# VH-VL binders against ABC transporter G family member 3 (ABCG3): the designs that were tried, part 8

Target 1, 243 residues: ABC transporter G family member 3 (ABCG3), of Arabidopsis thaliana (Mouse-ear cress) (q9zuu9r114to356)
Amino acid sequence: IAWKDLTVTMKGKRKYSDKVVKSSNGYAFPGTMTVIMGPAKSGKSTLLRALAGRLPPSAKMYGEVFVNGSKSHMPYGSYGFVERETQLIGSLTVREFLYYSALLQLPGFLFQKRSVVEDAIQAMSLSDYANKLIGGHCYMKGLRSGERRRVSIARELVMRPHILFIDEPLYHLDSVSALLMMVTLKKLASMGCTLVFTIYQSSTEVFGLFDRICLLSNGNTLFFGETLACLQHFSNAGFPCPI

## First folded at step 1 (VH-VL)

Design n14 (framework fv_nisevokitug)
Fold by ESMFold2-Fast, scan of step 1:
Structure n14 (fold): chain C 243 residues (1-243), chain A 123 residues (1-123), chain B 108 residues (1-108)
Amino acid sequence: as target 1 above (243 residues)
Amino acid sequence: QVQLVQSGAEVKKPGSSVKVSCKASGGTFSNYAISWVRQAPGQGLEWMGGIIPIFGTANYAQKFQGRVTITADESTSTAYMELSSLRSEDTAVYYCARDHPTYGDYLWYFDLWGQGTLVTVSS
Amino acid sequence: SYELTQPPSVSVAPGQTARITCGANNIGSKSVHWYQQKAGQAPVLVVSYDSDRPSGIPERISGSNSGNTATLTISRVEAGDEADYYCQVWDSSSDHVVFGTGTKVTVL
């Protein structure tokens, strides 16, 4: 996936329109992790949604998005998007929830659906949780936030997307859970999945795992390129690379 | 097809340390976790710890915390396990083992094992 | 500390079925893997994720996992199945690999 001069405007709360992403240029290679980083209100979620074709009706998009040399067409099942807030079914086990999702989303026979569900469970390190209830009720034990986040990502993996867009995979995770999540995602990318996701902030260990970074501030791209080049770019400007 | 090749047998005195190596032959292990598992004569398998090479971070079983160190050198595709303050009870065959390559969270299961290294502690 | 308990030994006649159990509280909520170890050899993975067989493992070997017990089943037992068998889980609460106590299968 690549994009050129991508600008997104949103209707303001009043009678005006705001540019939330300004002339963004970038690309993500197959099998790599490309991260859109920036503080709150930098436009990172809006850019991610624009790339995934998931902008609200109130948004206007200018510029071009190319996928596999074609302009913005996304065949069903080839691209996945994981929301920051995902509704899960607490009365189902992890495996049951994923099988149910596969039944609703995939054509084909039951034995094929079982295979993709088991692959998704494996990919997101959910083996130890596969038969546990998702939960989420005060009287009912369930998964913690880190495991729930992995279930949300596993649901999208059931369709075996070529590109997976994830909005804030690390948000509200402790340091150990965040590191484990990033190892899982890096391994997924190494197996051929193209990952594009947003993060608010990163530890040094997590930062080192990124292949490419798009750094945003107030809708403007401060940097786009390889992780090592980011360090050099800000070093040459006389201050450290933002983490 | 990848093989894990371990260093040769060692005979050590109580109180000394031993360092065992495990080299990936015919491939790399940088995308996998490498664990160390020991087996005392006539006893079962005991997990000592493992390392995730892409992070450089190691995790140790509580019993061995403070006396075992697991490291990896990606340039040579070699993992190491060093056990200090050796006791006669540490006499065992030490195995290195690789996590499954397909989408696993490191430490799920071991699909490839080294041949084992016998470490004998006696004086 | 999470512990996997196996019977120390199982004796079975050729052609019969051997069943090796692996017991722990709520083990059915975990994925169980099984290893075969023949005398003087390194362990070999024979079942992964409760019931999956790795390439090259015969259909006679199967697994199941429910409630407090996981089971490795070897049907039509052959002399070559004589070995020690270990179950294994990853305990996410401690972030540690746990092996079972081991079961010696003798074919007599």
Scores: ipSAE 0.000, ipTM 0.401, lowest interface PAE 16.5, mean pLDDT 77

Design n15 (framework fv_nisevokitug)
Fold by ESMFold2-Fast, scan of step 1:
Structure n15 (fold): chain C 243 residues (1-243), chain A 124 residues (1-124), chain B 108 residues (1-108)
Amino acid sequence: as target 1 above (243 residues)
Amino acid sequence: QVQLVQSGAEVKKPGSSVKVSCKASGGTFSSYAISWVRQAPGQGLEWMGGIIPIFGTANYAQKFQGRVTITADESTSTAYMELSSLRSEDTAVYYCARLSEDYGGNFPYYFDYWGQGTLVTVSS
Amino acid sequence: SYELTQPPSVSVAPGQTARITCGANNIGSKSVHWYQQKAGQAPVLVVSDDSDRPSGIPERISGSNSGNTATLTISRVEAGDEADYYCQVWDSSSDLYVFGTGTKVTVL
């Protein structure tokens, strides 16, 4: 995926258009992890949604997005998007929830749908949780935040997307759960899935797992390139890399 | 906005059964647990049990096990509580209440919406 | 069985502060929720997850929870605050939603 001169405006509370993303240029290579990083209100989520074609009707987008060398004509279902906060059905087991998703969205026979569900369970390291209720209701404590986040991502993986956009995959995760999540996503990318996701901040260990970084501040791109190049760029300029 | 509307007051004889309904409107009925909580005159709140409509599985407090049956009909967004072998001690206001769902996985387990209550009087 | 103990009654003058305690072993490790019930009405959630206020609940009502005691605090008490108050937790060991014994708040 690539984008050129991408500008996004939103209606402000004072009924005027605010530029939330300002002339962004970038790209993400197949099978890699590209992170959009920056402080609160930097435009991270808006840029992610613009790339995924999921801006609200009140937003206006200028510039171009290209997928596979052409302007973005891919049907939405050919790529996935994971919201920061996802509604799960707590009364279902992990396997049942994913199977329900497969029944609604995939063509084909019953055994094929079961196969893609099992693949998604394995890909997100959910095998030990597959028969547990998702929970968050009166009969059991259910899954914890880390496992619930994995279920949310697994739901999109059932559709076998080539590109997966994730809005803050580490949202509300402790440091150990966050590291394990990033290892899982790195494995997923190595299997051919192109990952583009937003992150507020990262540890040195987590930062080292990224292939590319787009660093945003107040809608402006401060840096775009390979993770190692980012560290060298700021070091050579006499400043520490803002991680 | 979510609203829970219960059936009207009932007067029953000892040894009979009562079935109270709770119809939900607004929001998602199927994935939220609907609980039943009773309150005897001048006493506190007591949880009896609940059901998750999409799963169809009910859970009961041990005190009521064997006498209470909680069911749900997803097509009408209605939950039911049936209490059998009624005694004078079962005279109470019966409430249905929805258990809150936390999409972030924080497990708050509180009752965010309540029905208006159904008075069940057991007398001869 | 896990039991939440509340004082049976609390009397307070208008404009003063009412404090309702909910006591149990290690209750600070649990999420405590509070309900207000006025005569002839259904309970209304007034505090969730120890200290969060639902939309529409006045800032005068607040909660805290630590150690063996959770507390509901009603500042600048008004006549309309007169009600029964119940604390509530989920107890995983007994698989029950446990309500406190209830506190009748009387505004004198």
Scores: ipSAE 0.000, ipTM 0.386, lowest interface PAE 20.0, mean pLDDT 77

Design n16 (framework fv_nisevokitug)
Fold by ESMFold2-Fast, scan of step 1:
Formats: sequence, C-alpha cells, structure tokens
Structure n16 (fold): chain C 243 residues (1-243), chain A 125 residues (1-125), chain B 108 residues (1-108)
Amino acid sequence: as target 1 above (243 residues)
Amino acid sequence: QVQLVQSGAEVKKPGSSVKVSCKASGGTFSDYAISWVRQAPGQGLEWMGGIIPIFGTANYAQKFQGRVTITADESTSTAYMELSSLRSEDTAVYYCARDYSSSWSEGYYYYMDVWGQGTLVTVSS
Amino acid sequence: SYELTQPPSVSVAPGQTARITCGANNIGSKSVHWYQQKAGQAPVLVVSDDSDRPSGIPERISGSNSGNTATLTISRVEAGDEADYYCQVWDSSSDQVVFGTGTKVTVL
C-alpha cells in the first residue's frame, strides 16, 4: 500500500474545517510492520482510517491511496480494521465467537469457515483459550485484557485480509501483555499479513520489532522511513528518536 | 495417512432412494470436510454437496437441494449421502472425498486430496 | 451459472508438451485445482492452488492461472499421462464447487 499528498480535513465548529492530516506521503511493504506514532491529537488514528477507507462522513480526503499500483478499491475481506475498543460477546467461548463472526461475514463452504477460525486462533496464540468463555458480564469472569485484544484481532483475521489496520493494538495492556501482543503481530507479519497500526509510545524492545515508522505531530509528518533510519535521523540532529 | 472406503454397488428402481456410506480410516475425520461428487457413465465430475462432521452442518449444490441429504457419524468416522426420488439419469459412480483448504490465502478454494474408490448406483428404467 | 470450459481432447506425442486450458470469466481471481482420472479409477489431485504440486506428483506437471484462462502443463509427456483431466474452483456467488467439462489427453 502507498499514499501520496494525503490530506484529511474534519468539519470544525460552524464554517471552518481543520486539517487533521497534512500532505502525508508513505508506503507499507507486504508482510511488514509499519507503525504510525505520535502524541494525542497528532492525526495518527485519522491517517489510519483514511488509508483503510473508513473516514466519518464529516471528513474530506484529498490525495490518493494505491494498492499494488491501483487506486484503493479491494474486494470484500481484503482489508481488516481493528478498533481501539472492540465489542465482544461474553456469553460465547473464543471459538464460538470467531465461528459466528465467520458465519455472519464469510460466503462459502462451511469447512472453510472452520478452517479460517482455527487459523485465526493459532495466529493470535489463542489455542489455550479457545474453549474459555470471553466473559466480562456481571457474574462471568472471563479473558484478561490481553487475551480479549487478541480475540478482537483474530475476529478480523477470519476474513483473511492481506492488509490489517489496527488502532492502538496495545491499548489498555500491561507491559508483559503488550510485549506478547507485539511478538504475536510480528509473527503474523512474517506469515504474509501487512500490518499498519497506531501507537502512542513504545519500549525499546517493542520499537525494535517495527520495520517502518511514520512519526506524526499536529498532522505533520516529522519522519517516514525504516526504524534504523529514524534512529540515525534524530541522532544526527542531536535528539533521540521518540520510542 | 487417511483412506476413504465406500459401501458396495447398488441397484435401485426409479422413485426409490439410495444411501451410500464413506468410512474414514484415521484420526483426521473431525478435522476435514467430506464432499460427495458423482460421475455418470462417460460424463464429467459433478459436486453434490459436503459436510463438516464436527459441526454436523451440510451444504448442497442447488441442483440437488431437496433430494440429497448428507450426514456424518463422528463416532464411527462415517459420512453418508442419501439421494431420494431416483431417476435413470442418477445412474452414476458416486465418490466421497476429503476436502482441504489452505490457510491464510486470498480467496476461497476447496480441493479434494483423498478420494474413496467410488460406488456404482444403477437406476433401472 | 459459472462454468469452466475445457477443450474436449488434446493429442500429444511422447516427450512433447501438453497444455490443457480451463476458461472462465476472471478465473485468475480464483484458485484453480486440477485432477487426473484414469479409466476405472477415482480422480487424483495433481495441482492445488493454481501451481502447487501435491507430494508424489512429478515436476513435469505444473499449473498457472491468470485473467480468463488457467492452464495445466505436462512436460515430457509419457504414456502414463494418458487420462482425463478436470479443473475445479469454488464459486462464492453460488456457494458450490464447480468442475470443468474435462479434457481427454491421448498420447500417441
């Protein structure tokens, strides 16, 4: 995926529109992890949604997004998008939830739906949790936040997307769960899934897993390139790369 | 290694029904779907439907919907195909086959890697 | 309904190359599988997912798929390659498996 001169404006109060993302240029290679980093209100979630074709009606987009040399228009299931907060069904087991998601979203032969569910369970390291209740209801203790986050990502994987957009995959996770999540996503990328996600901050260990970084501040791109190039860019300027 | 063994040849009269069995040897029965494919004498292959034993859910080709019932018994690792309201045109060799799909690839595809020996069903006219 | 059209027959001399086509609108967007069937026997999978060879299938057999045509290629043809060949796809619009019309390969 690649984008050129991508600008996104949101309707401000009354007659004025604010530019939330300003002339962004970039690309993500197949099977790699590209991270969009920046502080609150830097425009990273808006850029992610623009790339995924999921901007709200109040937004206007200028510029172009390309997938393999064509303007962005992919068949059903080619893109997955994981929200920062996901609604799960606590009365179902992980396997049941993913299976019902597959039944509702996928056309095709029923054995394929079972196959994609089992693949999603394995890809997100959920095998030990597959028969456990998701929980979160009044009288039901269920999965911890880390497992719930992996279930939300697995839900999108049943569509077998080639590109997966994730808004804050580490949201509400403790440090150990966050590292486990990133290792899992790195393995998913190595299996051919192109990952593009947003992050507010990362540890040194997590930062080392990224292939490419897009650093945003107030809608402006401060840097786009390889992780190593980002470190060298800021070191040469006399400042450390934000991690 | 999985082997599919089908029941023997059947001779039926028009208007009756036939039930063919397909017994899987090996522990993978619950992990794979079983498809049923028929072939009339000198003709090509025609998919009738399939079943996922672990879920007990069958899917049928539109042409056969209402006449075909595909079931599975996980305890005996056996799948069944029952065809009702038989016509002379139903004279064919009926195959069961194990369906497999690759993981994590674009689009959907279903291929049959292990086939039963076939069961000849003759409908007298 | 979605139909896979194959030539009814292909004749090839030993040691030459046989090409069997499977035609359908936008078949290149689907995964095509190929089966070999010898007289009196059940079909055998010879190519899966456009170009993958199952264990035990000789490297002389290969597949490709693009646009409106998928092709099964048998190089250095031997007498034992004489058989009927069928292509197959999953048609998501009708939710069913579709087989090609079949091609009889004669080695003479």
Scores: ipSAE 0.000, ipTM 0.392, lowest interface PAE 17.9, mean pLDDT 78

Design t02 (framework fv_tiragolumab)
Fold by ESMFold2-Fast, scan of step 1:
Structure t02 (fold): chain C 243 residues (1-243), chain A 125 residues (1-125), chain B 113 residues (1-113)
Amino acid sequence: as target 1 above (243 residues)
Amino acid sequence: EVQLQQSGPGLVKPSQTLSLTCAISGDSVSSNSAAWNWIRQSPSRGLEWLGKTYYRSKWYNDYAVSVKGRITINPDTSKNQFSLQLNSVTPEDTAVFYCARDLEYSSGFDAFDIWGQGTLVTVSS
Amino acid sequence: DIVMTQSPDSLAVSLGERATINCKSSQSVLYSSNNKNYLAWYQQKPGQPPNLLIYWASTRESGVPDRFSGSGSGTDFTLTISSLQAEDVAVYYCQQYYSSPYTFGPGTKVEIK
C-alpha cells in the first residue's frame, strides 16, 4: 500500500473545514509492520482510517491511495480493520465468538472454518482463554481488557486479510501484555500480512520491533521511513527520537 | 528449504493395512500455518486427495469421504513426520502416493506448494 | 463434491506457439466476499510429483516463468502458455480448494507437434 499528498479535512466549528492530516506521503510493504505514531490530536487515527477507507461521512479526503498499484479499491476480505473499541458478545466463549464470525464470513465446510478459528486463537495467544466466557456484563466475570483486545484482532484474522489496519493495538495493555501483543503481530507480519497500526507512545523494546514509522504532529509528518533511520534522523538533529 | 521425504513398502497384500511415512525437513509438523496431506494418483481415479492432519491449538484430521472409515493420518512430533494408514486394501488402492503441504493462514493459500517424491504402492497377492 | 473437468484431453502444439487448456468446476469456486477464486494449476512431468504453477486462479507461484498465465472466474478457468518451450511437455491439472474434499481435474497432456 502507498499514499501520496493525502490530506484529510473534518468539519470544524467555523465555516471552513479543519485540516486534520496535511499532505501525508508514505507506503507499507507486504509482510512488514508500519506504525503511525503521535500524540493525541496528531491525526494518526484519521490517517489510518483514510488508508482503510473508513473515514466518517463528514470527512473529505484529497490525494491518492494505491493498493497493489491500483487506486484505492480493496475487495471485501482483502483487508481487516480493528477499531480501538469493539463490541463483543459476552455470553459466548472466545472460540464460539470466532467460530460464529467464521460461519458468517467464510465459504467452505464447517471443519475448515474450525481450523481458521484455531489459527486465529493461536495467532493471538488466546489458547488459555479459548473456552472462557468473554463476559463484560455487570454481573459476569470475563476476559480482562488485554484478552478482549486480542479477541477483537482475532475476529478480523478469521477473514485471512492481506492487509490489517489496527487502531491502537496496545490500548489498555500493561507493559507485559503490550510486548506479547507486539511479538504476536510481528509473527503475523512474517507470515505475509501487511500490518499498519497506530500507537500513542512506545517503549524502546517495542519500538525496535517496527519495520517503518510515520511520525505525526498536528497533522504534519515529522518523519517517514525505516525505524533505524528515524533514530539516526533525530540523533543527527541533536534531539532524541520521540519514542 | 522445505522438503518431504516418503518411505514405506511398495507391495501390500489385499485386506492388509497400507502404511507410509512422510518425513519433514525445513518446517515443523506442528506448524500453525501448515497442513500435511496425503494424495494418491492412479489411472482409474486420477489425482485423489485422501486427507490431512494439522496442528492449531490441538491436532485435527480431515478425510475424504471415499476413504473415510479406512484411513488414519497421524503426526509424530518427536520425529517431525506424519504417516498414512489405510486399512483393508484392495487392488483398486494401487496408486502412487504423495505427501504434500498446504498453507492455511492469512498470507497463505490452500494449494499444495510442496510435494514428496511419491511412492508406488501395489496391492497384489 | 465439486467435480472438475478439463479440455482438451490432449493437445499438440508447435514450439513457440500458444497452448490453451480449459478447466470447469461443477460449482462456483469464487468467494464473492473476498473476490478470490480458489483454483490452482499444476504441471506434472513423467516420474515427478505435480508442481504448483498458479494459485488464486491467476497468481504465478515463485519461480514460474511468465509465459504461464491463468485466467477465468467462477466456474470457467483457462491456463495459457504463451510460447511453448520443449520443457513444457507435461500433463497439466486444475484443482479446486474452495471446499473439502479438494478435487482435481483429469489432466490435459501437452506435447509438441
Scores: ipSAE 0.000, ipTM 0.397, lowest interface PAE 21.2, mean pLDDT 79

Design t03 (framework fv_tiragolumab)
Fold by ESMFold2-Fast, scan of step 1:
Structure t03 (fold): chain C 243 residues (1-243), chain A 125 residues (1-125), chain B 113 residues (1-113)
Amino acid sequence: as target 1 above (243 residues)
Amino acid sequence: EVQLQQSGPGLVKPSQTLSLTCAISGDSVSSNSAAWNWIRQSPSRGLEWLGKTYYRSKWYNDYAVSVKGRITINPDTSKNQFSLQLNSVTPEDTAVFYCARGSEYDILTGPFDYWGQGTLVTVSS
Amino acid sequence: DIVMTQSPDSLAVSLGERATINCKSSQSVLYSSNNKNYLAWYQQKPGQPPNLLIYWASTRESGVPDRFSGSGSGTDFTLTISSLQAEDVAVYYCQQYYDTPLTFGPGTKVEIK
């Protein structure tokens, strides 16, 4: 995937439009992890949604997005999008939830094998949790936040997307769960899935796992390039890379 | 290296419970890279998969629909073995029963790389 | 359930000649995401359990002689014994492990002519 001069405006109060993403340029290579990083209100979620073709009705997009040399959207099942907050069904087991989700999302003629669900479970390191209840009807029962987040990603993996957009995969995760998540996503990318996701902040260890970064502030791109180049860029300018 | 050794009676009366055990050496019954299966073979049905048990943080069982409701496959970690119990047997259940390991080639389904020696079970009065 | 069929029911081949056994599944056992065929072949001699020869349709199990080879994809598969030896007299079974219940073919008996 690549984008050029991508600008996104949102309807303001009283019909005024604000530029939320300003002239963004970038690309993500197949099988790599590209991260959009920035503080709250930097435009990172809006840019992610623009790339995925999931902007709200109040938004207008200018510029171009190319996927495999083609303008416009990917074929059905070729990309997935994981929201920051996901609704899970606590009365179902992980396997049941993923199977139910597959039945709702896949057309009959594209539903090839029950192993699609099993592959998603394996890909997200959920084998040990597959027959556990998701829970959440009681604060002290069911899956923990790290497992729940991996279940939400596994739901999209059932579609076997070639590009996966994830809004804040580390949201609400402790440091151990965050590291497991990043290692899992790194392995998923190495198996041919192109990952594009947003992050508010990361540790140095986690930052080192990214292939490319797009750093945003107030809709403006402060940096786009390889992760190591980002560290050198800010070091040379006299500023540390933003944590 | 891995060996499966079966034991159990060769004659069972109609309506009784068939019980067989499979002792494992060279691997652990709780190995997270294995599934432990029971298969039977008869002239009329050929080779027929009955079910499996496997450990993935918790014990799980899967059973063929044809025997579901009268079959139980249970592991015993202390003896490193697993067993088959088939209730309410009929002459139609007469078969050679095999235990078999499904391994890391495909952990939750075959192929079966190690088999027990087989136990001929005759159901007659 | 996936139904497996084999042909022929029995096959007589002279020593040193090629033996070919066919297996057909009622639906595809090729998983498009990993491009693997969930198909295995077994050899069974009288009084013995089946012995795994081939998995993933064409991958030979360790210790299995090079004269055994598997081919095919989707619904149609072949087991070939390039030069039949006396010890190859047995019944050969195909098996799908694409979906539960796991199912086997009815077998093909290979005999010396």
Scores: ipSAE 0.000, ipTM 0.400, lowest interface PAE 20.1, mean pLDDT 79

Design t04 (framework fv_tiragolumab)
Fold by ESMFold2-Fast, scan of step 1:
Order: structure tokens, then C-alpha cells, then sequence
Structure t04 (fold): chain C 243 residues (1-243), chain A 124 residues (1-124), chain B 113 residues (1-113)
């Protein structure tokens, strides 16, 4: 996926002051993790949604998005998008939840749907939790926040997308759960999935796992490139890298 | 320096298509820092913005609701010009038509250069 | 749509005297985040296209004489000609560029008394 001169404005009264993303240029390679990083209101979620074709009706987009050299074309199942906050069904087990998701969203025979569910469970390191209730309501014993977040990502993986967009995969996770999540996503990328996701802040350990980074501030791109090049860029400018 | 030079017929019969062109010098019609507009002026309606065309990695058009469905504004990069076609004209379309540039930045839709104007009379 | 009104419809001013033209918008054209008013002023002489005088309510276009000034904020705006000259006889229009469609005032004709 690549994008050129991508500008996003909110439909409304004042287009200049409504610019949320300003002339963004970038790309993400197959099998890598590309991270959009920035503070609150930097435009990172808006850029992510623009790339995924999920802007609200109030938004207008200028510029171009290319997939495999063609202007954006998303056949069903080729892209996945994971929201910052997701609803899960606490009365179902992890396997049941993913299986019902497959029944609703995927064509084909029953045995094929079972296969993609087992693949998603394995990919997200959920094997030990597959038969556990998701829970989380009425004091039911269930999954902790880190496991719940991995289940929400596994739901999108059932459709076997080539590109997976994740809005803040570390949202509401403690440091240990966040590191496990990033290790899991790094492994997923190495298996051929192209990952593009947003992060508000990162630890040094987590930052080291990224292949490419896009740093945003107030809609403007401060840096786009490889993680090591980002460290060198800020060092050469005489400023510490915003980790 | 930017100059806009208009050309086209001054008389059009009702129900026919009005066609005008605006030739640009001192700037490119495909410049990503400019947008190219048509504005008309009549005693009854005053100054009325009709629409624009502009290039930002691809061509875009915006049209006023009052003429939407009857209007087409097209660039011609080879001649460095842009045109207006207004279909199914009525005597109420009688006006002086101007082409004009805005700076192309969003919310910078004030018009810094104007063509000389073309009086178009719609009558039998 | 934002409706623009101007007052007076016409005014006669003696050479060298001050001319004041008012423009009102039906909705505020001030954006608080950048503190800018999305308003422009144009001068049109007979047989000529409109000529940009002022943008952002008070910023004078390059080449425009300093006797022209714009003021106001929100919904109420004023164009002032501090000392009217013979070449200033024209119709003056305000324009908002806050919200599409871009709309113009009906014009104020300035003539010599």
C-alpha cells in the first residue's frame, strides 16, 4: 500500500481549519509493521481510516491511495480493520465467537470455516484460551484485557486479509500485555500479513519491533521511514527521538 | 504574472449549450497550488459562483447546487486552458461570465486573478 | 447558504472624504481556532472584472493603495476608503469563503458627491 499527497478534511464550515491530515506521503511493505505514531489529535487515526477506506461521511479525502500499483480497490476480505474499542460476546468461548464470526462473514463449507478459525487462534497465540469463556460481564471469570484485545484482532484474521489496519492495538493494556501483543503482531507480520497500526506512545522495547514509522504532529508528517533512520534523523537534528 | 483570457460566443439560443474557454498564461492549469473557477454576474442575481476544476494528484470538480446537473467544467492541459459548458440555457442565464483563479489552498477561495469577462445573451 | 448583505446600496462622497461600506453575513465567518475571518472585498469598475482588494477581512492585496482598509469580525465587516479619489468610483462587493457555496454581497455603489 502506498499513498501520495493524502489530505483529509472534515466536511463542514471551515476546510482550512478542518484539515486533519496534511499532504501525507508514505508506503507499507508486505510482511512488515508500519506504525503511525503521534500524540492525541495528531491525525493518526484519521490517516489510518483514510488508508482503509473507512472515513466518516463528514470527511473529504484528496490525493491517492495505491494497492499493488492500482488506485485503491478493496475486494471483500482483502483488508481488515480493528477498532480501538471492540465489543465481544462474554457468554461465548473464544472458539465459538470466532466460529460464529466466520459463519456470518465467510462463504464456503463448514469445514473450511473451522480451519480458518483454528488458524486465527494459533496466529494470535490464543490456543490456551480457545475453550475459555470470553466473559467480562456479571463478574464472570473470563479473559483479561490483553487476551480480549487479541481475540478482537483474531476476529478480523478469520477473513485472511492481506493488509490489517489496527487502531491502537495497545489501548488499555499494561506494559507486559503490550509487549506480548507487539511480539504476537511481529510474528503475524513475519507470516506474510502487512500490518499498519497507530500508537500514542511506545516503550524502547516496543519501538525496536517496528519496521517503519510515520510520526505525525497536528496533521503534519515529522518523519517517515525505517525505524533506525528515524533514530538517526532526530540524533542528527540534535533532538532525542520521541519514543 | 498570471493572465486569464476568455473566448466564446456572446449569443446563445434558449435550450442550447453555452460554451466558453479561459486560456491561462503565467501558471499551469494543472498546478497543485491553484484552482480554476467560473463566476457569473447578472443584475438580478449579482455575483454567483458556478464551479471550479483543480488538480491534486487527480482532477476534481466542484459545482454550485443552482447549476448542478447542467454544468461541466473541464481542463485542457495541452492548451493550458479550462472550459465551461452550461446545458439547456434559459433567458435567466443571461450574464457576464468570468473565469477566476483561487490559490488552491482549502479555505483560500478568494479570487486573485480574473478574466476580462464575456457577456452571454440568451434570446431567440 | 450564508447570505451576505451590504449597506448602503449606494453612497455619494466628496473627493478627499472618508467612505464607509458595511457588510453583514447571516452566520459568523470567524474561526476561533485560527482567529481568521473568511471574508474578502472586491472593487468593480464599469466594464471591468472585480479586482481583489482585501482578504482575511483586513489583509490588503499586493498593489492596493493603503487608503483601503478592512475591519470587523464575525458577522459585521467594514471597508473604509480614508480619502476618496476619482478612480475609486466603483461598486464594492464583500464575499465569504467560510462555507460553500461561496457567496457575494449585492454590492455598494460609491460615487462622487
Amino acid sequence: as target 1 above (243 residues)
Amino acid sequence: EVQLQQSGPGLVKPSQTLSLTCAISGDSVSSNSAAWNWIRQSPSRGLEWLGKTYYRSKWYNDYAVSVKGRITINPDTSKNQFSLQLNSVTPEDTAVFYCARDTGELSYEYFDYWGQGTLVTVSS
Amino acid sequence: DIVMTQSPDSLAVSLGERATINCKSSQSVLYSSNNKNYLAWYQQKPGQPPNLLIYWASTRESGVPDRFSGSGSGTDFTLTISSLQAEDVAVYYCQQYDSTPWTFGPGTKVEIK
Scores: ipSAE 0.000, ipTM 0.416, lowest interface PAE 18.2, mean pLDDT 80

Design t05 (framework fv_tiragolumab)
Fold by ESMFold2-Fast, scan of step 1:
Structure t05 (fold): chain C 243 residues (1-243), chain A 125 residues (1-125), chain B 113 residues (1-113)
Amino acid sequence: as target 1 above (243 residues)
Amino acid sequence: EVQLQQSGPGLVKPSQTLSLTCAISGDSVSSNSAAWNWIRQSPSRGLEWLGKTYYRSKWYNDYAVSVKGRITINPDTSKNQFSLQLNSVTPEDTAVFYCAREWGDSYGPDAFDIWGQGTLVTVSS
Amino acid sequence: DIVMTQSPDSLAVSLGERATINCKSSQSVLYSSNNKNYLAWYQQKPGQPPNLLIYWASTRESGVPDRFSGSGSGTDFTLTISSLQAEDVAVYYCQQYYSTPFSFGPGTKVEIK
């Protein structure tokens, strides 16, 4: 995937146009992790949604998105997208939830439904939790936030997307859970899934796992490129890389 | 290197049960990245997929509708092999039988990358 | 069930010349979510099992010479051998793995002219 001169505006009723993303240029290579990083309201979620074809009706997009060297016309749902918060069904086990999600989303044909569910469980390191209730009732024990986030991602993986967009995969995770999540996603990318996701901030250890980074501030791209190049870029400018 | 070695009788009488075994070396029958298939080939029907068994946290089986109700494909983790049982055979079941590995995960090839040597099974009285 | 057909039934080609084999599926084998065609090509020589050449319609299996290429999408697929060698004499089969039961084409026999 690649984008060129991508600008996103949000319109108010009084005809004020606010540029949320300003002339973004970038690309993500097959099988790699590309991270859009920035503080709250930097435009990172808006850029992610623009790339995935999931902007709200109030938004207007300018510029181009290309997939596999061709101008992209992405129908809704052709790529995986994981929201920051997803509705899970606490009365179902992890395996049951993924199975029913696959039944609802897959074509009318029997397309390896059993294999895709078990592959998603394995890919997200959920084997030990597969038969446990998702939970969420205030008086009942359920999955922890890290496991719940992995279930949300696994739900999209049953569709076998070649590009997966994730909004804030580390949101509300402790440092250990965040590292395990990133190692899991790094392995998923190495198996051929192109990952593009947003992060507010990361530890130095987690930062080292990214292949490419897009640093956003107030809609502007401060840097786009390889993680190592980011460190060299800011060192040459007299500043350490802001992570 | 992964190899599949087939064994079983080459002659079966009509109405009896056909039993074949495929021994696996260089990979585990319980590998989460593999599925273990049986395919047959005859002049009249060409290449025909019969079914598969695979391990993903637990064992699963899928069978072709044409043989459903007569076919069982079972893994044996202790011997690192899997077997085919086809009940109530008729002369129409005469074919060369192959076992094959379907290799990949969610993003792998999902195609038959390794095949057994083949076993000719003749169904006649 | 998805039915596969191939054309021609047999093909005679001179050494060094191009061989083209066609495959059609009765239903699309393109998976919309990942934009991949679940279509493979196999080569079979007498007395041997089939050997995987191409998967995902156009990806060559490791060790397969670059003279073999696959193309097409949806329901119509082509296997091309750009410069036929003596060792390429075989029967070639297409296979869909989009949906069970998996199914194969009837095969195309390639011979030297």
Scores: ipSAE 0.006, ipTM 0.540, lowest interface PAE 9.1, mean pLDDT 82

